# Designs tried in a protein design chat: VHH binders against q9y6x5. Part 337

Target 1, 379 residues: q9y6x5
Amino acid sequence: LPPKLLLVSFDGFRADYLKNYEFPHLQNFIKEGVLVEHVKNVFITKTFPNHYSIVTGLYEESHGIVANSMYDAVTKKHFSDSNDKDPFWWNEAVPIWVTNQLQENRSSAAAMWPGTDVPIHDTISSYFMNYNSSVSFEERLNNITMWLNNSNPPVTFATLYWEEPDASGHKYGPEDKENMSRVLKKIDDLIGDLVQRLKMLGLWENLNVIITSDHGMTQCSQDRLINLDSCIDHSYYTLIDLSPVAAILPKINRTEVYNKLKNCSPHMNVYLKEDIPNRFYYQHNDRIQPIILVADEGWTIVLNESSQKLGDHGYDNSLPSMHPFLAAHGPAFHKGYKHSTINIVDIYPMMCHILGLKPHPNNGTFGHTKCLLVDQWCI
Below, E stands for the ipSAE of ESMFold2; O stands for the ipSAE of OpenDDE; V2 stands for 0.75 times the mean of E and O plus 0.25 times the DockQ between their complexes.

## First folded at step 14 (VHH)

Design wf6 (framework vhh_5j56_2; at its last look DockQ between E and O 0.76; V2 from the best seeds 0.00; counts 0 for: unsure alone 64.3 < 65)
Fold by ESMFold2-Fast, scan of step 14:
Structure wf6 (fold): chain B 379 residues (1-379), chain A 127 residues (1-127)
Amino acid sequence: as target 1 above (379 residues)
Amino acid sequence: QVQLVESGGGLVQPGGSLRLSCVASGFTFSGSDFYAIGWFRQAPGKEREGLSDIYGSSEGFTSYSDSVKGRFTISRDNAKNTVYLQMNSLKPEDTAVYYCAAGEYIRGSDHWTYDYWGQGTQVTVSS
């Protein structure tokens, strides 16, 4: 029987939540599995980019999902969180579910993971749900477990996505320990439900399960706003993305727009595309705009208005507040092993190894994850 | 199809109390973990201010702005499809038109979007 893998994402699950709050169900999962304490995500530290990096092993400049809001100057197309179904945006990479279906006579299943409801290279996940935030965690889990048990060819790769704790993180901010405690307890209960469901259906002992996230969360404030309208008039540029990484498309000379922006606030860095730091791996794609503004941690870029959000992400990927964790359990993984750090792009080649797939060329390093796996030497 | 109706506004003395109600038709407040009902206010010449919201299909997670924390309490009656704002220790500065709004969170939005708004109810705090 081929190996099986369920990849679960809880959006915006900051790594240090694990040490500051109690997670009895997640800790039971980890006790008989593995924990990676910090996952260094890709820049920018946003939902769509990092979810696609997990399943492709590529930096954003390589897979083409460079933000949650994008503009392609060659085709004049616009991408948004509410208009994400055009395959054009996703076709610069091959995600693992496509490889799973094309290399082997195997099926994939998906509950709401970004990209899984889109045909990519003319291949859509064998079983999927169109994105709808109104669909409960329980309904997503019911569909995934049904597909894992009742598919021909067998479902060997399945994904499950949940919007929390990101939704509440934006509303409360990570420093609101009272309210975040309630939110995180609910998430831990959902992890308990997941494990219980898999055990009841006889899936638990033979299924590899990865629980991870795309990014963390940092505290924002009404006292930490950058008013872009104080820097430059709207007539000089088109705004493609705003905060905390602003994507600026100049309507006039690029150097003139850059000069208006470069010293406007001590709490943001202004880059011409070719000057974006190499460590970001955020330069070589037509969807990256000619000028990028990067706000300092906890600062929000606004257009002459206040912001109600108390938490945000998208910031520098070197910041620990932006890092998620990874926990895993199953026949491929050691029991009771703790690892410090991996890169988010390392998850893809590890998953390919577990499933017996040949990975597409990628930016991950298999050696970084080998200590997690029972069939590998980690010396 | 979706309609929100506010009631309970009026004239009240400083230090007094009012309870606002928001009744929905065409949808249910508890229909999604990512649906919120929020209370907002706007006084003449000022930006619209978020005050409080409630969300979650069963949990009833609540939030409050600093300006109303400890004085205002949001609650929900799912059977009546109604959200309440209990306003205590009212001050002249609380004078505004109060709106209820239905909001949603979707993956990648990074904010709660309020697309359905009531007509508003006037609250005047004056002796």
Scores: ipSAE 0.816, ipTM 0.905, lowest interface PAE 0.6, mean pLDDT 93
Fold by ESMFold2, look of step 15:
Structure wf6 (fold): chain B 379 residues (1-379), chain A 127 residues (1-127)
Amino acid sequence: as target 1 above (379 residues)
Amino acid sequence: QVQLVESGGGLVQPGGSLRLSCVASGFTFSGSDFYAIGWFRQAPGKEREGLSDIYGSSEGFTSYSDSVKGRFTISRDNAKNTVYLQMNSLKPEDTAVYYCAAGEYIRGSDHWTYDYWGQGTQVTVSS
């Protein structure tokens, strides 16, 4: 009976929402399992990169999904939130569902985790849903649970993705207690539905479940804008990504573009690629552009004087506002244990251990997660 | 083909009321947590201002800007795929062209995208 794992992401779930809002269903899940209070994610703290880091254990420079918007100068290919299906972008790493389903008598299932509807190394998740934001959480959950219960060979690894609280975090900002309370209450109800569905289907006691997220959210403001047009003419560069980390492809001499930008705002750091701080692990990939601009927390880089965003993410991964949480329940996990921090890349080797898979080379440290697991010596 | 059609604009006295309607076609608004229909306005020489929106989800959550909260009410009729803006206690500063727009959120976009707009309806508040 091979062990089974369901990996769930609620996009943009900032770690301190757990202490600042009520989550009766999630807190009950945590009480019967484990909690990691802060997960330090990877830079840049964006959706596609961090979801791929979870399932590969790699920094963004190593797995090749370095932003939500990318350009490859050699192939002339573009990647975006609406153009994400070309395997070219994903093939620099092997995600856990590929490794899992290549094992004898195993399948993988997916409900919209980034990359699971792409044939990575000519291998697509055994069961999957094409991304479509109009599909309800209930339908995603129904498909996942049916696949976990009824597939031959059996589904041993499954993923489930939901766009909240990220969507509302961008719209309202994390400091909007009134609106975020309503949003987070609904998410807690969805977690309750998930647990009840697993119990009703007889899965709850023998399925390992991880509930986590890719990043947090910080408050933005019309008073904290960096107007790029005031510093540099559009004709000098191609804009690959804008905020809060702008990716700049110079059309003229790179040093000239750098010099026009370096004093643009005291609330923005301008890096030549070779000068990006080593702690970001964000340098050694051709998809990282020659110049990046990194806004300070809560600042927005704009081309005009207005922005509709009240919340954003993508900032420095040392910021607590960018950190998600991780909760887990199942036979592999202790009951009632709380852990302070792990790195997001540590999740991959832990999942490989739970599933009995040999991890590919990665940046995670299994020792950081040993205390969560019942079968490990914790020191 | 997504299309939005506004109606209900006109001339009204200060303190009066109007109800705007926005009929959507080419998509089903209700039942998606990541669809919204919002009302916006733009006065001459001003930036477009968001006023209120309503989600397609079963809960039908609503939001309001501070400039209209307590005076304007957004609502929906799912059977008609229609969203309404009830505008009460109108003031001369409410004079503008009013638009409805359809918004969508997509994984990784980092913002709600309002790609589909009505043609607008003029509201004039004057004695």
Scores: ipSAE 0.696, ipTM 0.866, lowest interface PAE 1.2, mean pLDDT 93
Fold by OpenDDE, look of step 15:
Structure wf6 (fold): chain B 379 residues (1-379), chain A 127 residues (1-127)
Amino acid sequence: as target 1 above (379 residues)
Amino acid sequence: QVQLVESGGGLVQPGGSLRLSCVASGFTFSGSDFYAIGWFRQAPGKEREGLSDIYGSSEGFTSYSDSVKGRFTISRDNAKNTVYLQMNSLKPEDTAVYYCAAGEYIRGSDHWTYDYWGQGTQVTVSS
């Protein structure tokens, strides 16, 4: 049988949740598989960019999804959570499900993973669900597992996406132990449901499953706000994205806008596009605006209106609070093996290897995941 | 098609209690983990403020603003598709029009958005 892989994302699952909360189902999953304790994600540490990096192995500047909100000055198009279905935004890269889909006797399936309900390079997953937050995890899981089990051509790659614990993280903040413990328990129960479903269908022993996330979550506070209105008038710029990384499109001279913002707060770094630190790999794309503002961890950039979010993400990708984890189980993976750290872009070449796909050029390093795989020599 | 109808407002003395109800129609908010019903209020000359919300398809998750913590309790009757706000220890400063709203979380938005609002119910706390 051809190798099969299910990629599961629980949005906003911070890596250290595994240390601070109980996950009996996830721990069992890990015990029988592998764990990467920390995954360094890509900058900015947002949902759409990082999910696309997982499935392309590319930095954001390369795959073109550079934020959850984007603007293209040439076409004057906008990208947002409510406007994400234009292939224009996704076609700068080839995600793994497209590569897989184009192979003989293979098909792909998706349950609400970002970009999966869009034809990319004129190819869309044979099976997919349009994004709808109202659809339960159970229904998503049932569809995915049905497709994995009964499709012809067989589904060999599938994605499953869930919005928690991100949604609750924003509401409660990651440091709310009382509420987050309840939220995370539900997540663990969902993992239990996933495993049980796979066992019931006879898929558990033969299916490779990766459980991961796109980013973590940091605690925010009303005491840590950066008000842009105190530094610059709205008439001087267009705001493309706000917090914690603001994307600024000047309406006047860029230098003047920069000068008004550069000293706005000691807890915010202001970069001209050409001066963005190289380590972010966030420069070489026209969709990155002329000026970006990067708030320090836990600080929120606001306009005149106050934010009520107690948790947020999107900060420097070197911050541990931004890092998710990766767990995996299946015939391709060792049992009871733990690894300290990988880059999120490393997941793509690993998945390609598991599926026997030729990877597109990418920024991942296969060597970083070799120790997770049974068919590889680990030095 | 989505409608929210508040009830239960009125005049009450300081220290008194009221129970507000919000009946939702046109959708079943308890059917999704990412739908929320929230209570808001707006006093004369002030901005509308969020007080409490509840979301989750099963056990439910609740939140409260600091201004009402310990005094107000949000609850839900799934069978009736109704959300309640029990308001105890009411103060004159609680005088406002109270609104219920329905909203959802959408991936990539990074915030909860309320799109549907009730007509509001007047709550007056006065001796």
Scores: ipSAE 0.901, ipTM 0.950, lowest interface PAE 0.5, mean pLDDT 96
ESMFold2 (binder alone), look of step 15: mean pLDDT 79; pTM 0.800

Design wf7 (framework vhh_5j56_2)
Fold by ESMFold2-Fast, scan of step 14:
Structure wf7 (fold): chain B 379 residues (1-379), chain A 127 residues (1-127)
Amino acid sequence: as target 1 above (379 residues)
Amino acid sequence: QVQLVESGGGLVQPGGSLRLSCVASGFTFSGSDFYAIGWFRQAPGKEREGLSDIAGSSEGFTSYSDSVKGRFTISRDNAKNTVYLQMNSLKPEDTAVYYCAAGEYIRGSDHWTYDYWGQGTQVTVSS
């Protein structure tokens, strides 16, 4: 039977939550599988960019989903969390479900992973759900397991996405131990339900399962605000994205806008596009705006208003608070192995290897994940 | 169509208590983990202030602003599709129109948005 893989994302699951809270179901999963303690994600550390990097193995400048809010000056198209269905935004890369369907005569299934309800290179997942936040985890799981067991050609790649703990991380902040402990316990119980469902259906022993996330979360405060309106008038620029990475499209000379912004706050860095640090791999795409502002960890950029969010992400990808983890179980993976760190772009070539797919050119390094796999020699 | 109706406002002496109710129709409050009901207030000449919210499908997760922590308690009755705000130790500065609002979280939004609002109920704390 062909190898099968289920990729699960819990949005905003900061790696150090594993050390600060108890996860009995996740710990049982890891005991018979592998754990990568930190995954170094791509910049900017946001949901749409990092979810697309996981399934393409590419930096944001290469796959084209460079933020959760984007503008293309040539076509005048806008991208947002509520306007993400235009294939134009997704067509700069080939995600693994498209490769799975085109290289092999196989099916893909998706429950809410970003991009899976969009035809990309004229290919959409064989089975998918349109994004709807009101659909329960149980319903998403029921659909995925049904499609894994009852499909022709067979579903060999499946994805499952859940919005927690990101939603609660934003609302309460990661330092709210009471609310965060309750949210994280619920997630652990959902992991228990997932494992139990796969066991009951006879899938568990022969299915590879990866549980990961796109980013972490850091504590924000009304005492850590950068008021952009105090630096520059709205008439000088168009705002494409605000916080914690502001994307500025100048309406006047770019250097003049830069000069108004560069000394505005000691808690943000202001970059002309060509001066963005090379280590971010965030320069070579027309969707990256001419001026980028990067707030320091825990600082929020605002427009003459208070911020209601107590947690945020999008910050420098070198920050441990921005890092998720990766856990995996199945016939491809060792049992009881712990690894320190991989790059989020390394997940894609590893998944291609497990599925027997030829990866598209990518920024991942297969060697970084070798120690996780039973059919590889660890170097 | 989603509708929210507030009740329970009125005139009270400093140190008194009031219980506000918010009845939702057109949706089930406990129907999604990513739905919340929040309480807000607005006094004349001031910006609208968030006070408390409750979210989650089966068990409510609660939050409070610093101005009302320890004095106000939010709760829900899922069977009645109703959210309550128990207000204790009321002060003259609590005088405002109180609104309930329905909020939602979606993938990638990075914040909860409150798009549906009640008409408000007046709370007056007399000196």
Scores: ipSAE 0.788, ipTM 0.910, lowest interface PAE 0.6, mean pLDDT 92

Design wf8 (framework vhh_5j56_2; at its last fold request DockQ between E and O 0.87; V2 from the best seeds 0.85)
Fold by ESMFold2, fold request of step 16:
Structure wf8 (fold): chain B 379 residues (1-379), chain A 127 residues (1-127)
Amino acid sequence: as target 1 above (379 residues)
Amino acid sequence: QVQLVESGGGLVQPGGSLRLSCVASGFTFSGSDFYRIGWFRQAPGKEREGLSDISGSSEGFTSYSDSVKGRFTISRDNAKNTVYLQMNSLKPEDTAVYYCAAGEYIRGSDHWTYDYWGQGTQVTVSS
């Protein structure tokens, strides 16, 4: 009866979707388990950084995945959503699936979670899928459940990732009730399918399942654009990432570039690296560029074009619109308990506890999640 | 290799209707949650304008620009790997070359990217 854990992410699932839309299947999952209504994620509130924070318990400056687009000046390497396989980027931390499968008689499985198809410290998930957006949720789930049932050594930690509601949130914006209700209904149906398949395969009663997300989504508009080309010529900098947190590598004196940008818009904060607010924990890594630009909620940084996005994320992690939720069910979790908030970095030490793993040094606090667990005193 | 072929353009009177077809080949659109096929248009001297798209998901999620919402309807026929644009209440301002395009979403991209384009079909709305 060794403890098993399935970690599921639905990308871009804003916490308040739970109260603004109907989720009969997810609400049944929550009713028989636990809910954390708001998870405070890490800055910047982007996909790759926050997924790695969940599985390492580290702030972005500490795990090294500091954005969806990165540049390393020493090696001249580039990272992007379509160029993410180089272990160089991932090797500043040890994710939970690596720690798990290095234990005696254990393996890990993964369906599309960022990093699981990369050999991190020369170790790749025991069973994995190479990232491919054309692979259906059903196929991802079938692979995960097959591995959970049929592997030697047994799979004790598994992950499953799905690109919605992020894809549709960017397309429609979170305020498009008509379209988002149809998208979110589909996601709820997928959660129903997940639970039903686990029950039919005899996995449901002894498998711990966490359903969570990396960030939320805020509404954008053509009325809220910040045009960098009106403030600074391209020849003065290299653009590493654009919106809503721009990463600026100066080609000339850094102070001169800063001065050209600092009054560009009242809806954008311009930070020298050493002046980035301490509460972001986003300073102490060479991959964070010398100047960053942080747009206000709902504002889009553009070069000299309109934006096609109606929704976006990446903003200040204090914004409720950037926060996901967490729900969990299984032998380790209470039934019918609701908790207000945790930090996203707290998920890692909790998962290590459930699996009986020694956590690596991390920024999470196990005490923040004790009330979710049946084997702990809730102080 | 992905290929898109438009048809159904022509001359029509103001207030009239046309149906455009886009036949896709080189990939399976039906069941692909993170692919979209959409319609764009370009009049001489103007920038290309996005009009509507539909996802490959079983639900067929749609989007419409404000310029055509209520007048144009996008749909698909999965058996023929074909996407349609029904254009009603046509105006002289709708005169343009109409293109279909295929778009994709990948994790972490934060946007849908249209990389494959048809050759276009002319629509002319004139009395």
Scores: ipSAE 0.793, ipTM 0.905, lowest interface PAE 0.8, mean pLDDT 94
Fold by ESMFold2-Fast, scan of step 14:
Structure wf8 (fold): chain B 379 residues (1-379), chain A 127 residues (1-127)
Amino acid sequence: as target 1 above (379 residues)
Amino acid sequence: QVQLVESGGGLVQPGGSLRLSCVASGFTFSGSDFYRIGWFRQAPGKEREGLSDISGSSEGFTSYSDSVKGRFTISRDNAKNTVYLQMNSLKPEDTAVYYCAAGEYIRGSDHWTYDYWGQGTQVTVSS
């Protein structure tokens, strides 16, 4: 029987939550599996970019989902969380579910992972749910497990996405221990439900399960605001994305816009596109705007208004607060093994190996994850 | 077709109490992890301020702004599709129009968006 893999994402699950809160169900999962303590995500540290990097193994400049809000100057198209279904935005890469369906006579299933409800290179996930935030974790899990157990050709790759703890991280901020402890306890209980459901359906022993996230969360404050309207009049530019990485499309000379912005705040770096640090791998794509503003950790860029946001992400990917974790269990994985760090782009070639797929060219390094796998050796 | 109707406002002396009610119609709030109903206020010449909200989830997760934490309590009655704000130890600074709003979280939005608003109810704290 072909190997099977379920990839689960809890959006915004900061790595150090594992050390600051109790997760009895997740710890039981890890005890008989593997834990990667930190996953270094890609810049910018946002939901859509990092979810697409997980399933393509590519930096954002290469896969084309460079932000949660994007503009393409050639086609005049706009991308947002409410207008994300145009295949144009997703076609610069081939995600693993497409490869799974095309290389092997196998099916893919998806519960709301970004991109899975969009035909990419004329291929949509064999089974999928259109994004709808009102659909419970239980209903998403029920559909995924039904498809894993009752499909022909067999579902060998499945994804499951949940918006927490990101939604609550934004609302409460990660320093609100009282509220975050309740939210994280619920997530741990959902992990318990996931494991129990897989066991009851006879899937647990033969299924590889990865639990990961796209980014972390840092504390924000009303005392840490950058008012962009104090720097530059809105008539000089079009705002494509705001905070904490602002994407600026000049309506006048680019140098004039840059000069108005460059010394406006000590808590914001201003880059012409060609001057964006090479370590970000965030330069070589037409969807990256001519001027990018990068706020310092915990600072929020606003337009002459307050912010109710107590937590945020999108910041420099070198920051530990932006890092998620990865836990995994199943026949492909060692038991009781702990690893310190991998890059988020390394997940894709590892998953291709587990499924027996030939990966598309990617930025990941299989050697970084080989110690997690039973059919590989650590020297 | 989503409607929110506030009630319970009025004039109260400093140190007094009021309970505001918000009746929601046209949607199912209960059982929704990514829906919240909240209370906001706006005084003349000031920005609208978020005070408290409550999740539609079974746990009923709540939030409070620093200005009202410990004095105001939010609660819900799912059978009546109603959210309450119990306001204790009222101060003259609490004088404002109080609004009930329904908010949703969508993946990638990075914030809760409140698209449905009631008409507001006036709260005046004065001797």
Scores: ipSAE 0.830, ipTM 0.911, lowest interface PAE 0.6, mean pLDDT 93
Fold by OpenDDE, fold request of step 16:
Structure wf8 (fold): chain B 379 residues (1-379), chain A 127 residues (1-127)
Amino acid sequence: as target 1 above (379 residues)
Amino acid sequence: QVQLVESGGGLVQPGGSLRLSCVASGFTFSGSDFYRIGWFRQAPGKEREGLSDISGSSEGFTSYSDSVKGRFTISRDNAKNTVYLQMNSLKPEDTAVYYCAAGEYIRGSDHWTYDYWGQGTQVTVSS
């Protein structure tokens, strides 16, 4: 029988939450499986880009989802949370569920993972839910497990997405111990529900399950604001994305715009597109705007009309506060093994290996995950 | 189609109490983890401020601003799709138009946005 894999994402689950809060269900999951304590995600550390990196193994510049908000100057198209279903944005890469369906006579299932409700390369997930935030975790889980258990061709790859603790992180900030404790407890309970459901259906022992996240969360404050209006008139540029990585489309000479912004704040780096640090792998895509502003950790780029958040993400992907974790359980994984760090793009070749798929060219390194897998030699 | 209707405002003496109601229609609040209904107020010459909100989740997570914490209590009746604001120990500075709003969190938005607002109800605290 072909291996099966369920990929679960709890959006915005910062890695150190595992150290600072109690997760009885997740810890049990980890105890019987593996843990990667820190996953270095891709820059920018946002939801759509990182989720697509997980399932493609590509940096953002390569898979083309370079932000939650994008603009293409040639087609004049916009990408956003309210406008994410145009295949135009997704077709620069091939996500694993498409590969799974095209390489093998298999099906894929998805519950609201970014891109799964979009035909990519004229292929859409065999089973999927349209994104709807109002749909409960239970309903999402029920659909996924139903598809995993009763499909022909069989579902061998499935994704499950949940918006917490990201939503609460934005609202309360990650340093709000009282509120975040409640939120994280709920997440642990949901993990318990997941495990229980899988056991009840007889899937637990044979299903590989990965629980991970796309990014962490950092504490923001009203005392750490960068007001762009103090540096440049809004008539001189179009804002494509704001904080903590602003994407600037100049309406006047790019150099003039740059010069007005370059010293705007000591807590913000301003880059021309060609000068973006190589370590970000965030340069070689037309969807990246001519000027990028990158706020320091915990600083918020604002306009006069902007709303404040107590937590945010999108910062430098080298920051621990931006890093999620990865836990996994199933026949492909060891039991009771902990690993320090991997790159988020490393997940893709690992998943391909587990599923017996030939991976598309990617930026991941399979060697980084070998110690997690029972069929690999760990050096 | 989504509507919020506030009621329960009025004139009250300092130290008094009022209970505001917000009836929501056109959407299901209860059971939605990423829906919230919040209470806001706007006093004359001041900006609108958030006071309290409650999640549609089964847990019914609540939050309060410092200005009302300990005095105001937000609650909900799922069967009636109604959110309440119990206001105790009212002060003259609590005088304002009170609004309820419905908000949701959307994947990738990174914001809780309140998209639907009630018409408001006047609360006046005066001796």
Scores: ipSAE 0.900, ipTM 0.947, lowest interface PAE 0.4, mean pLDDT 96
ESMFold2, look of step 15: ipSAE 0.780; ipTM 0.899
ESMFold2 (binder alone), look of step 15: mean pLDDT 80; pTM 0.815
OpenDDE, look of step 15: ipSAE 0.863; ipTM 0.933
ESMFold2, fold request of step 16: ipSAE 0.791, 0.779; ipTM 0.901, 0.904
ESMFold2 (binder alone), fold request of step 16: mean pLDDT 80, 80, 80; pTM 0.812, 0.812, 0.813
OpenDDE, fold request of step 16: ipSAE 0.888, 0.893; ipTM 0.944, 0.944

